# Ledger of designs, part 6: VH-VL binders against Arf guanine nucleotide exchange factor sec74 (sec74)

Target 1, 130 residues: Arf guanine nucleotide exchange factor sec74 (sec74), of Schizosaccharomyces pombe (q10491r548to677)
Amino acid sequence: KVFKLGILIQNEKVRKDRLLSNREVGVILTSSQLMFFKNVYWISGLLDQLEDFKRSHSFSPCYFSPHLTSLSADYIIPLSDLVAYGDGSRIENELYSFSVKQKNQRTHVFSVTNVDELNDWLVKINFVST

## First folded at step 1 (VH-VL)

Design p12 (framework fv_praluzatamab)
Fold by ESMFold2-Fast, scan of step 1:
Structure p12 (fold): chain C 130 residues (1-130), chain A 126 residues (1-126), chain B 112 residues (1-112)
Amino acid sequence: as target 1 above (130 residues)
Amino acid sequence: QITLKESGPTLVKPTQTLTLTCTFSGFSLSTSGVGVGWIRQPPGKALEWLANIYWDDDKHYSPSLKSRLTITKDTSKNQVVLTITNVDPVDTATYYCARERYDYVWGSYPDAFDIWGQGTLVTVSS
Amino acid sequence: DIVMTQSPLSLPVTPGEPASISCRSSQSLLHSNGYNYLYWYLQKPGQSPQLLIYLGSTRASGVPDRFSGSGSGTDFTLKISRVEAEDVGVYYCMQALQIPYTFGQGTKLEIK
């Protein structure tokens, strides 16, 4: 059911030439939705269990979250009518950005530290949304 | 429950420095997408925006007043401080602090002031 | 600086009647994200301003459905479908697209 787990850096434009400060969010891509979690360390623990060691450069590797028996997302984006796209642009020349947009909803902008991770998110989100 | 409260002197002499403190509860300036700003209102006049400070310590000032204004935050104390130098009688006003929110992932927010303090009247007179 | 102009400045209304306040900006408030960064605040006598409408047309939490905001670009309207005694106060529009944030001069709504 789970297609991908990870930690993304979220950025949103709020005014001309202003972006929200970067924040780390835990993300789970399922067959029907994108699930977002404030508890990044819990997602990190789950990633380690699955031997996925991809980490955000702002994440502390020494912090461990207890294993949860159930999960509840802080925010959910349904995959219906969702498209993920990247334009190859970089935020502060360090991060690769991509956007996800659902019809009649705000555009959400995320960053990753390398192009391979960007491509993996784009391919998997668009695959599942179809 | 979210509250903001302004504090500082109620009477200041011309040429002095005015320091106002906004103490808040129910939210944190360590939270991404949160800011606090200062707005004033001279008696019987319109509202005038002065300055904003954000979670990432970014700051904005009214250009006409920028040389006289300093805004700072102490995240651990839930306080934002505004300093106005070289005050004169036209600075007599009720001073408000207010919260801003910007967060598209966790829901739609106003992207401007949503909760205001009660205000504090400051009179500049000899 | 973006200049905000309200009309009328004084608005006497009979209870139960509709009221309409206009706000015009010297520049477009429409951001590339599709939202108008226009806000309506109500300041009741002796009280702090309270948010009524944000991003042009969205009612703030707890605001009665009698209040509605409309418009885009440079021309905005706040409407009250049925004025009640508790609606007395000064209404301000504000733009938050550019620094400095700027307010209109205010519209005083009074019961006649």
Scores: ipSAE 0.012, ipTM 0.576, lowest interface PAE 7.8, mean pLDDT 81

Design p13 (framework fv_praluzatamab)
Fold by ESMFold2-Fast, scan of step 1:
Structure p13 (fold): chain C 130 residues (1-130), chain A 123 residues (1-123), chain B 112 residues (1-112)
Amino acid sequence: as target 1 above (130 residues)
Amino acid sequence: QITLKESGPTLVKPTQTLTLTCTFSGFSLSTHGVGVGWIRQPPGKALEWLANIYWNDEKHYSPSLKSRLTITKDTSKNQVVLTITNVDPVDTATYYCAHIKYSGSYRYGMDVWGQGTLVTVSS
Amino acid sequence: DIVMTQSPLSLPVTPGEPASISCRSSQSLLHSNGYDYLYWYLQKPGQSPQLLIYLGSNRASGVPDRFSGSGSGTDFTLKISRVEAEDVGVYYCMQTLQTPYTFGQGTKLEIK
C-alpha cells in the first residue's frame, strides 16, 4: 500500500556540519519501505495520474497498481526502527530540512519547500515505521 | 518488530508502593522522538492515561495522580519503571505500557501496547 | 481536562452490516499545524488495545480498509463498512492535544 508520493531534495554532507549537494529524488512511502527514484519526471506523472483518479473514474486503479509493482527503486530504506525528525530550516531559500535515521546506520537528510510538507512527511514516516 | 512487556507484583496491600517495569525490544529510548507511556484499566472500566517518558528524559504525568507517580527510564537496559505510592483498592487495574512516536508539534501518539499486567490492591 | 464522549455505548450489529461510532471532545483537537490529535483503538476481549486510526483519519499499519476515520475539531466518527465477527470488542477514542491524555468511555460492539 502506498501512503505518500512526492519529490524530496536529497542533501549530502561533506562532514557532519555542512551540506555538500542537493538533488531532487522521487519518493514512495509504503507500509514497509521508503523507495527512492532518480527519475523525478516519472514520479511527477504518477502524482498527476493520482489526482486525476481522485477527481474522476477515467484512471484505472488496476493500471496504477501494476505500474507501481513492476518498478525498481534506485534506493530503498526499510522502515524498521526508522525515525524522522526535523533539522530546522533555511529562511533565505525557504527550504525545510529533516533527517531519517535507523539505529547504527547513516543519517539521510532531505529538504522540502514548505513546512506543511515537512510535517506531513515526518508524521507519516514515523507512524508507518515499526 | 516492537514488543513491550509489563512486570511487577500481582497483589499489593493498601498503603504500599507499587513498582511496575516495562521491558521492551525493537526500539531504543535514545532515538529522537520516541517515548514510553503507562495506561491502566480497572476491571470493566475505561482506559486511563498515567504518565509518559520520552527519549530526552522529559516526563508528563496525569495531574490528578502526579503526587503519587514517578516514571524513570534505563536506556541501556531497555526498561521504563513506573512507581505509584500509597496504593488504594481503587488502583486495582490492568497496567499497560505503550510505545510512543512523535506526531508533530511536540505531541506524541501511542501505537504498540504491551500485554498488560493485572495488579490487585487488597488486604 | 478535555472530556471525550462516545456514542453509542453499546452497538449490536449483524455481520456484513455497517457500523458507526461517534466521538466528541469538549474542546477542539485541531492544532494550528493542521492535525487533529485524535486516535481510535480497538480492544478485543482479553487483549490489549490496538491502534486503528491515528491523527483523525489515517489507518494504522495492518488495519483493514473497511475501517475509516473522519471528522475534525470536536466531532469525529469511526466507520466500519462491513462488520466481521473479528471486529467484536470495545472501541475507544483518545486525544493527545493536551495533558492529561484522555479516552472516551468506550463503545462495545457486539454481534446480534
Scores: ipSAE 0.000, ipTM 0.548, lowest interface PAE 15.6, mean pLDDT 81

Design r01 (framework fv_pritumumab)
Fold by ESMFold2-Fast, scan of step 1:
Structure r01 (fold): chain C 130 residues (1-130), chain A 124 residues (1-124), chain B 107 residues (1-107)
Amino acid sequence: as target 1 above (130 residues)
Amino acid sequence: EVQLLESGGDLVQPGGSLRLSCAASGFTFSSYAMSWVRQAPGKGLEWVSAISGSGGYTNYADSVKGRFTISRDNSQNTLYLQMNSLRVEDTAVYICAKDWEYYDSSGYDYFDYWGQGTLVTVSS
Amino acid sequence: DIQMTQSPSSLSASVGDRVTITCRASQDISNYLAWFQQKPGKAPKSLIYAASSLQSKVPTQFSGSGSGTDFTLTISSLQPEDFATYYCQQYNSYPLTFGGGTKVEIK
């Protein structure tokens, strides 16, 4: 099941004293995985379908069942021991950052354009990783 | 096929300047951080500098900080290293290396390709 | 800075031998360690990332192990093309630092 999908601005993984550049990436959060897609146009199509589904239904997005295959994902992060957290920092261009980290793995840094999206990603990732 | 081709190495007097180039092909250049690594004759590997995919973030070894500047031109798929105030101890083969891909948590493509290097000799 | 201590600095071996090279970090680097092979006059070649993950197209006689501060590269059965200098490198934090290298030479 899909809990959330969207387009995030991904910075390279945080290293001590280093934050690398931005790129747009499509993201699908399922009950077990965080899936990444270089093809943001495909994710845009799914977002449009989800908005249509929401307008015709009063149920949560997890009832939305797009056709997904593991073969279409460019990268996958399992949700085992995964934590999402916001560092509260803002970038001068009005971007809000949050980090995703698995125990003993590198941190992934993402940015969004508003605080509501930031909080929604944090809540949903932490909820399903539990 | 991934290819990295360095150029610009030369013989220079102490205090001189050189600009190195690394032409990249076979991958989405702007999606990867890039690094310069050097190796003095008969010595080991020493990391020199790194730059993010966008060029917005850079880092340097203390030995070159304030003298060297790393930069990139993503429209030309080219990495640069501007070297100023060169010292005899900067004599080395300078090698460009493909660094990180942003969403690969395992580091699968970490330094997976290196150029052949270009020799910089600083001597009077 | 994180210092990487590599041992031994050189060793002599014969084809078919099992070779072990160790690398020690001055502080915890988790599993952010890579191993590289360099032949004379050539650029380094990536062998292992994340301490134990084999790079694609690298022969299975190479393996890596360890976490935290102590790491090992093993060549289970040395081939003629494996005579080279091997380097470890931590990529947990800047500056990136390499070990001093281990030269594997023929007996």
Scores: ipSAE 0.000, ipTM 0.523, lowest interface PAE 13.3, mean pLDDT 79

Design r02 (framework fv_pritumumab)
Fold by ESMFold2-Fast, scan of step 1:
Structure r02 (fold): chain C 130 residues (1-130), chain A 123 residues (1-123), chain B 107 residues (1-107)
Amino acid sequence: as target 1 above (130 residues)
Amino acid sequence: EVQLLESGGDLVQPGGSLRLSCAASGFTFSNYAMSWVRQAPGKGLEWVSAISGSGGRTNYADSVKGRFTISRDNSQNTLYLQMNSLRVEDTAVYICAKRGYFWSGYKGYFDYWGQGTLVTVSS
Amino acid sequence: DIQMTQSPSSLSASVGDRVTITCRASQGISNYLAWFQQKPGKAPKSLIYAASSLQSKVPTQFSGSGSGTDFTLTISSLQPEDFATYYCQQYDSYPLTFGGGTKVEIK
């Protein structure tokens, strides 16, 4: 079951001088995992398909099931003991940031371009992680 | 430096066909959805068509469905609009528009626009 | 289709004036609204996205506000280069739709 598809901006420290870099990553939220894809090209097509599915079907959009078995995620974060949080603060007056932390692991920081996407990611990650 | 340069606009008779091109540079073309927007002389903007970054999904305004086809060649960084069965009311400047930098697939604004190319449909 | 209504269709103003343009959506579009500027004979220029976020290199005299159905573009101190036509656009759903435009003319 796929709960949400999207593109996030991943924020990370790259070098010893602690320069912050940002990169777009494709993200699939399932019932058990956050799956991340460095190559975001195909996720755009899936998002368009999801929007078309919502328009043409009277049933819940969460019934939408793309073929995921052929896809190899670049990395995966399990949802067990995962918490997503953010205070709505902006980065450079353009991006809304939030953090994702799992037990005994590093915090991952992501950004989105609007507050509705921020809220949707936070609500859905926390909903399925419990 | 992001640049979008349209070409192909011409005078054409009703019922004729024309293909527009938009040459893109200064960004990773395949990462972004692209659109065609038109503006009739002295009138406002009208969205015509959109294509996803991969080219796998397209959308059209009802006024052009079945007559126009949007396509892209990501290896050449070029967007196309094939226009068939042209009507007088299709007369407009056709403008290439790039979806915003942080596109989410289903929602996006335009952050860069081309200068447009004039299509005139008359007898 | 979501219909976008701009008001006024035109206005006259002097350099230094505060100018306000409004845009109303026929249904809720959250913050999925953008503002564009178009000068005679020129390509449109993006000013604002997500109702209130300025595009890079857009002067700070421009600001946007609103959510849901009612949106406002404000020019806090009109400059000579700001005489142009302004358009709003919703990008909540397809088909993408634009307001009818507001011409800002010199008084």
Scores: ipSAE 0.006, ipTM 0.528, lowest interface PAE 9.7, mean pLDDT 79

Design r03 (framework fv_pritumumab)
Fold by ESMFold2-Fast, scan of step 1:
Structure r03 (fold): chain C 130 residues (1-130), chain A 123 residues (1-123), chain B 107 residues (1-107)
Amino acid sequence: as target 1 above (130 residues)
Amino acid sequence: EVQLLESGGDLVQPGGSLRLSCAASGFTFSSYWMSWVRQAPGKGLEWVSAISGSGDSTNYADSVKGRFTISRDNSQNTLYLQMNSLRVEDTAVYICAKGPLTIFGVVTPFDYWGQGTLVTVSS
Amino acid sequence: DIQMTQSPSSLSASVGDRVTITCRASQGISNYLAWFQQKPGKAPKSLIYAASTLQSKVPTQFSGSGSGTDFTLTISSLQPEDFATYYCQQYNSYPYTFGGGTKVEIK
């Protein structure tokens, strides 16, 4: 089952001096994992198709393409023992940030451009995590 | 709302060339495959060509392969069909169509169609 | 190429009639079949995809059935605006191919 698709801005280590870059990543939240895709264009296309189908009333939110589930993610984070947290009121640098952390693993930091998206990601990730 | 408007149809002689355009609005053009379908006067529909959202993948009917080239300009939301070495048999209304689509296991060929532009090839 | 055979090529009917149109593929296409309606001088309009799924805002008098090679479009109670030509199309593989069309005319 797919709970959410979207584009997140992820900070990542770029240089040995620990400079970080903000990089757009495609994200699919399923019942068991977070799947990350470097091809933002593909995820953007899916989001636009989803919006068009919502307008046409021919879409069911409970369905997910078997072909999509066979696609290889560039990176996967299992939802077991995973917690997402952040501050929806923060607007520093025109972005709203949240963190994702699995026990004894590194924290991943993501940003979105509006508070409603931030809260939606937080609620859904924490809801489906074990 | 979704709108597709074709233009460029004309009367041309056999062996001539013509370029058709399709102006799209009301959806994120670059995210969708686009197609050309034609209909000869008094006849049924025939699929001509399709192009992916990025423009990286194209497909053609055997009847037009090597003579027609489908392309798109995503900055202008416009689809093109360059037609070379035209034959009398290419006489048809050429229709721009949105698709094919693949969403969550649903595959649909076309959800919206334009009105078409008439191409007449005769001596 | 996959050949689509549509039957009948034409039929005459009255408002309120039940109309059935059949489409046969030369090889298995699973449920990758769509139905389109075309009125004289107009662009085609999408009715059904995935053999049986109604496109948004299409009236419920239209229904589709079948899988594999044999497919049927049914209009349960023909309305005045339903007099048109209907086409089936397979989209299982390129090249996409259409049936020859069925013209539904006033009796």
Scores: ipSAE 0.000, ipTM 0.513, lowest interface PAE 11.5, mean pLDDT 78

Design r04 (framework fv_pritumumab)
Fold by ESMFold2-Fast, scan of step 1:
Structure r04 (fold): chain C 130 residues (1-130), chain A 124 residues (1-124), chain B 107 residues (1-107)
Amino acid sequence: as target 1 above (130 residues)
Amino acid sequence: EVQLLESGGDLVQPGGSLRLSCAASGFTFSDYAMSWVRQAPGKGLEWVSAISYSGGSTNYADSVKGRFTISRDNSQNTLYLQMNSLRVEDTAVYICARDLRYFDWLLPEYFQHWGQGTLVTVSS
Amino acid sequence: DIQMTQSPSSLSASVGDRVTITCRASQGINNYLAWFQQKPGKAPKSLIYAASSLQSKVPTQFSGSGSGTDFTLTISSLQPEDFATYYCQQYHSYPLTFGGGTKVEIK
């Protein structure tokens, strides 16, 4: 089951240079994992498909879902022991950031352009991780 | 057989406007994203704009952003490019291309079909 | 924007030659790279997608390789119909960008 599909901004810290760089990544939240895709061109097509189905009242999670299990994600985070959190802090005075962390693993930091999207990601990730 | 036929190319003066059309046949037009690509005389390919299969999402090259508008009419199987504030450097053959099928998760036939193009000349 | 640099800009070759064309991205694009062939006065033809996957009905003398920033198109044994201009294109992110092209000319 797919709970949410979207695009997140991943914040990178360059080691010695200390420069923050932003990159878009596609993301799919399922009942068991977060799947990340570097090909934003391709993932935006998935978003368009979902939006078109919603508008036509012909949304079919069953049709959509089998294709997702065949996809090769660039990175996967299992939802077991995963917590998403954010305090509404801004990055670069325009982006809202949140973090996801698995027990004893690295913290991943993402940004979105509006607070409603931030809250939606936090609620859905934490909901399906339990 | 898949066919894409462009029309609307003409000679226009700088600052003018022109609308290009691309008539599609031989496939389910509404299943595919569509792109416009241009090629100036003797030069290479330059991607101009893309539109999603439903028309709900559009993207543009920086050189045309704010001046060109891509649109589609799925009931008529037609793709459009509205070009405003034309510049001499917009002179090119404009080619429509069938991009990807949004329901095709494997992308096996990316940019598989192209039209022959329509020439736009911007000069005094 | 991601800049795509192709080399060489042109090359001269004979039928039966092995030809290699290189494409370099200004940042990492994984395998989201396509190759196109264009003959004079004709529309482009898609040859390869995902850096190495051959399009349907494209002859096996064509192959692609590479990942990240460096990519190569190889024509293992040049045929008369292969004299054309070749372009790479990244589709990792918008805007889509093409390389400058490589013209393969008869010697």
Scores: ipSAE 0.008, ipTM 0.571, lowest interface PAE 10.9, mean pLDDT 80

Design r06 (framework fv_pritumumab)
Fold by ESMFold2-Fast, scan of step 1:
Structure r06 (fold): chain C 130 residues (1-130), chain A 122 residues (1-122), chain B 107 residues (1-107)
Amino acid sequence: as target 1 above (130 residues)
Amino acid sequence: EVQLLESGGDLVQPGGSLRLSCAASGFTFSRYAMSWVRQAPGKGLEWVSAISGSGGSTNYADSVKGRFTISRDNSQNTLYLQMNSLRVEDTAVYICAKDIGWELLRGAFDIWGQGTLVTVSS
Amino acid sequence: DIQMTQSPSSLSASVGDRVTITCRASQGIRNYLAWFQQKPGKAPKSLIYAASSLQSKVPTQFSGSGSGTDFTLTISSLQPEDFATYYCQQYNSYPWTFGGGTKVEIK
């Protein structure tokens, strides 16, 4: 079951004058995992399918089931003991940051382009996570 | 199917104006940055202008700054390039390109159109 | 402006050959380099971004390497559909600039 899919920006310290594209990652939130993909192209296609589905149906995104049989995640974070948190802090006046942290593991920092997306990721990750 | 279709190329006199269009389909147009790139006959590629997904950020090559204006209509899934004060050296095939950037300008492209020819001659 | 120099400007090769194309930036661009292919009268096709990351649906015979100022596109075993002109492009700094292209012709 897919609860949310989207594109996040992995945060690393960068200079304001630098143009970046290799920081974007595709993300799928399932009932048990956060799955990360370096290839954002195909996840963009899934997002397009989701938008088409929303326009045609009254159902929430949780009823949307994209074809994932050839899926190969580059990185996976299990949802056990995972917490997502953020305060809407801005990076370079364009991005809103949030963090995800598991017990005794590294903190991962991500950004999105608007506050509504940030809040949606936080709510959904923490809701599914136990 | 992801497609970009350019139109509007024509023969114009120096000092004239022309508006190019690029019709997008098969992806959520409003979420991606877009660019115009041109190629003069027998020459290489030259980036012309870029616009963010929302249209809030634009950038231009120095050679066209003040003369060309990039814009988009997300309700119509269309990218535009308004070209004013055209010069002979603006003669080129103008190609629209989809940036890989989700809502932000990145400068790497994944989808390109076939282009539309603009000829500026006296 | 950052100048991108490609070498060679053209080369002749046979199906099955290993082909190497080089791109040099006039100043450091880290890994903000893309490669794409263009055939006469057709839309360009993006192959690689971030110096070494393959675009979706691009055959694995294509690979990119390099960082800083020196970059390489390798076609490990040339196929009939690979005869085309190849371009590099930096996107580290505005204005984004392209190499002059390398035409890969049948021998």
Scores: ipSAE 0.006, ipTM 0.557, lowest interface PAE 9.3, mean pLDDT 80

Design r07 (framework fv_pritumumab)
Fold by ESMFold2-Fast, scan of step 1:
Formats: sequence, structure tokens, C-alpha cells
Structure r07 (fold): chain C 130 residues (1-130), chain A 122 residues (1-122), chain B 107 residues (1-107)
Amino acid sequence: as target 1 above (130 residues)
Amino acid sequence: EVQLLESGGDLVQPGGSLRLSCAASGFTFSTYAMSWVRQAPGKGLEWVSAISASGGSTNYADSVKGRFTISRDNSQNTLYLQMNSLRVEDTAVYICAKEEGYSGYDWYFDLWGQGTLVTVSS
Amino acid sequence: DIQMTQSPSSLSASVGDRVTITCRASQGISDYLAWFQQKPGKAPKSLIYAASSLESKVPTQFSGSGSGTDFTLTISSLQPEDFATYYCQQYKSYPLTFGGGTKVEIK
């Protein structure tokens, strides 16, 4: 089951002697995983399809399941013991940031362009991860 | 189409100056760190300089520090390299490269331009 | 600075051969290592990142392994289009540094 699709800006701090890098990633939140995709254009196409279905009052997230069976995510974060939280920070270009951390793993930082999207991601990730 | 196109390479005398440009298209330029890498004729790859996505941080190879300046214009999707006090040993093809990463520490080059030739000769 | 020593500097092989190229870092770099392919007169192409992760659209004959200071790139069955120069690069810290390159020539 797919709970949310989106495009996030992944904000990564590398070590002190390396540059901060920001990049767009496609993200699919399922019942067990956060799946990340380099192909942002493909995710954008799925988002357009989802929006069309929502406007037609016939939305069903399960129609994306067949697409998932043939997909290879570039990176996966299991939802076990995962928490998403707003860290109160605001990054360049007036982006709103939030962090996700799995127990004993590195913290990943993401940004979105508006507060409503921030809250939606936080609520849905924490709902599924519990 | 996702691509990087360099321009500005030329024949320059020692002590001269030159400005290189790299035009980016097909991706959100402002969200990625960029680098310049050079390759002298018949030699290997040498990293020259890097700039963060916002342009707020830069880094340089010791061989060019104090002479070269990397900059970017995110509104025009263009990366620049200002080269001053050029030396014969700066002769190389200069290539711009985009950094990529997905797990927080995998900042490798995933996209390269074709390069522009800079020849420093008397 | 982290020095990258690549070996051999050149090799000759036949189509179908297994080719191994090695890269050694002067300091521990964990898995912050990438491999690139460059054909004469062309821009480099990214093959592998994080020591062993294959870049998109790269053929499965290419594989990478290693961690810390010793790394290898393997081409399991050399194809005609694989003759090229291969470079390793560490991206753990600045300055970013490349190996000297290995030229793979088909016999």
C-alpha cells in the first residue's frame, strides 16, 4: 500500500571539510518503507495521475502497487523505529525542513516548500512508523 | 535534456586571465553542488574547485588557490570559473561536473560536461 | 591530502576476459569511492559510487568492491566497448583526488 508520493529536497551535511548539498528526490511512503528515487520525472508523472484521480473523486492509492512491483528504489529507509520531526530550522530559499531518524542510524534531513506539505509528511510517516 | 555545456576555453599567454562558463539544463541547478575538474593533455583527472548549491561555500585545489575563483548564477543556471595568473601547467580540458547523493555521504559526480580546452602558451 | 594509487597503469585483454583494476587510498575513506570510465576525446562517465553501487544504466558486467583503503573494479566479461581508461576517486574529504588511471586495451 502506498500512503504518499512526493518530491522532497534532501538536505545533507557532509563532514566539516565537505560542502552542504541539496538535491531533489522522489519519495514513496509505503506501509513498511520510505523509498527514494533518482528519477524525479517519473515520480512527477505519478503525482499528476494521483491528482487527476483525486479531482475525479475516484482516488485509490492501491493502483500504484503494480508499478511498485517492477521498481528498484535507489535508497530505502525501513520504518521500524523511525521518527519524523520538525527541527524548527529553515533552509535557503525559504524551505521548511524536517528530519527522519531510525534508531542507531544517521539522521536524514528533508525540505519542502510549504508548511502544509511539511505537516502532511510528518503525520503520515509517524502514523505508519508506529 | 539533462546536460552541462562548457564554453570559454581559449589560447592565453602566461600571466593572462580567462573566464569559463558551464550552462546547465534539464535539472534543478540551484539544488546541487558543482565542481570543475581538469585534464592536461595525455594526463589523468585533477579536481580543481567546488561550490555549494547556494554558492555560500567554495573549495579549491592547492595548485589553483588564490588564482582561480569559482562562482554560480542560479537564476541563469550557469557555473563559472575565473582563472587569473595563468601558468603553462594550467593547460588542460576543463570539465564541469554535478555532484549527486542519496544517503548523506555519497557525493560523487554523476553528470559531466564535454569540457572546454584552455591552452596557456607563449 | 588523500593520495589515490591505481594499478596497473595499463593492461591488454581479449574480449570475454575478466579484468580487475585496483585502487588504494593513503588513508581510510570508508566506502566514499567512485569509479569512472573515459573514452578518448569524451567526457568521463560515472560507473560506480559508494565503492560498490552501480550507477543508472551501467551494464552488470561492472562491479566494485572494497572498503577502507583497498578497492577493486571488476569487468566480468570484457566487451569491445569497454576499452577505455578507468579512474577511481575518493570523495570523503577535500581536496577530492583521483587515481592515475588504468588504460584497458583490447589485444
Scores: ipSAE 0.005, ipTM 0.539, lowest interface PAE 10.2, mean pLDDT 80

Design r08 (framework fv_pritumumab)
Fold by ESMFold2-Fast, scan of step 1:
Structure r08 (fold): chain C 130 residues (1-130), chain A 122 residues (1-122), chain B 107 residues (1-107)
Amino acid sequence: as target 1 above (130 residues)
Amino acid sequence: EVQLLESGGDLVQPGGSLRLSCAASGFTFSSYAMSWVRQAPGKGLEWVSAISWSGGSTNYADSVKGRFTISRDNSQNTLYLQMNSLRVEDTAVYICAKSRGYYKSSGYFDYWGQGTLVTVSS
Amino acid sequence: DIQMTQSPSSLSASVGDRVTITCRASQGISNYLAWFQQKPGKAPKSLIYGASSLQSKVPTQFSGSGSGTDFTLTISSLQPEDFATYYCQQYYSYPLTFGGGTKVEIK
């Protein structure tokens, strides 16, 4: 059920005056949606579980699938007609940004600290959205 | 498993120089901020320096500014601390610490090394 | 700089006791507070981040609370392995600063 989880830096307008904020947000990519959590601490715990899983299952490729019975996301973006894209742009000369957008909907902008992580998010989001 | 292994601690005279290393493994080193924290004998913890994921941003405690330089080699998964103009009060165990977050300002340390002892004495 | 004040500087306790340690910041730091455990001759071990979130594999007898300027670490039932020095740390802004430490020692 889970294709990727991690922490992204969210770069979105905060107020009517169009100020941007750089806040960390937890993210779970499933087969049907992107789930966002303001409580990044819970996602950090899942990342620890994933690291343990990778150490134990390195000999056989496996999808990480923890027991998730009920998730209270702060917001959700459906993958239907969603496209993730990046143009190599940088924020503060340290972050790699990418956008996700559905037709006629708001664009969401996120950042990661390295290009490999950027490409992994882009590939996986576009794979499951198709 | 995350592992941080420090080396380079030694006995050195006041005014001398020393370079510390921290070998990292078990995580994507290039994605996380790193710090050095020190602890003088019988004293508490003191943050020394931090470096962002890319090495593009650094921060220093006032007590070491201008004397210490933090750097990293992401291709070798190694963090460094170059210490110049050492003083007796720099005597401490120097500990490598990994930030849980990605920015240098994400200063929570989720993993620590064992430390390496630096003694500055005549 | 943000000053972190811990109290008490030391305390004596018995196995099974409930222990509380407090930490006060000189200015508001929201929930950007961590707690660390250090045993003699050993490196610090991370216990709590975000004032109340347990680090992976930390036993549930540890809990943290507070926000703003006043924070508490609680050990609900002290175990033999819990005798150590505990430090709070703010990570709201640079320079990062630690409390002076609280030594929890056996009666």
Scores: ipSAE 0.012, ipTM 0.568, lowest interface PAE 8.8, mean pLDDT 81

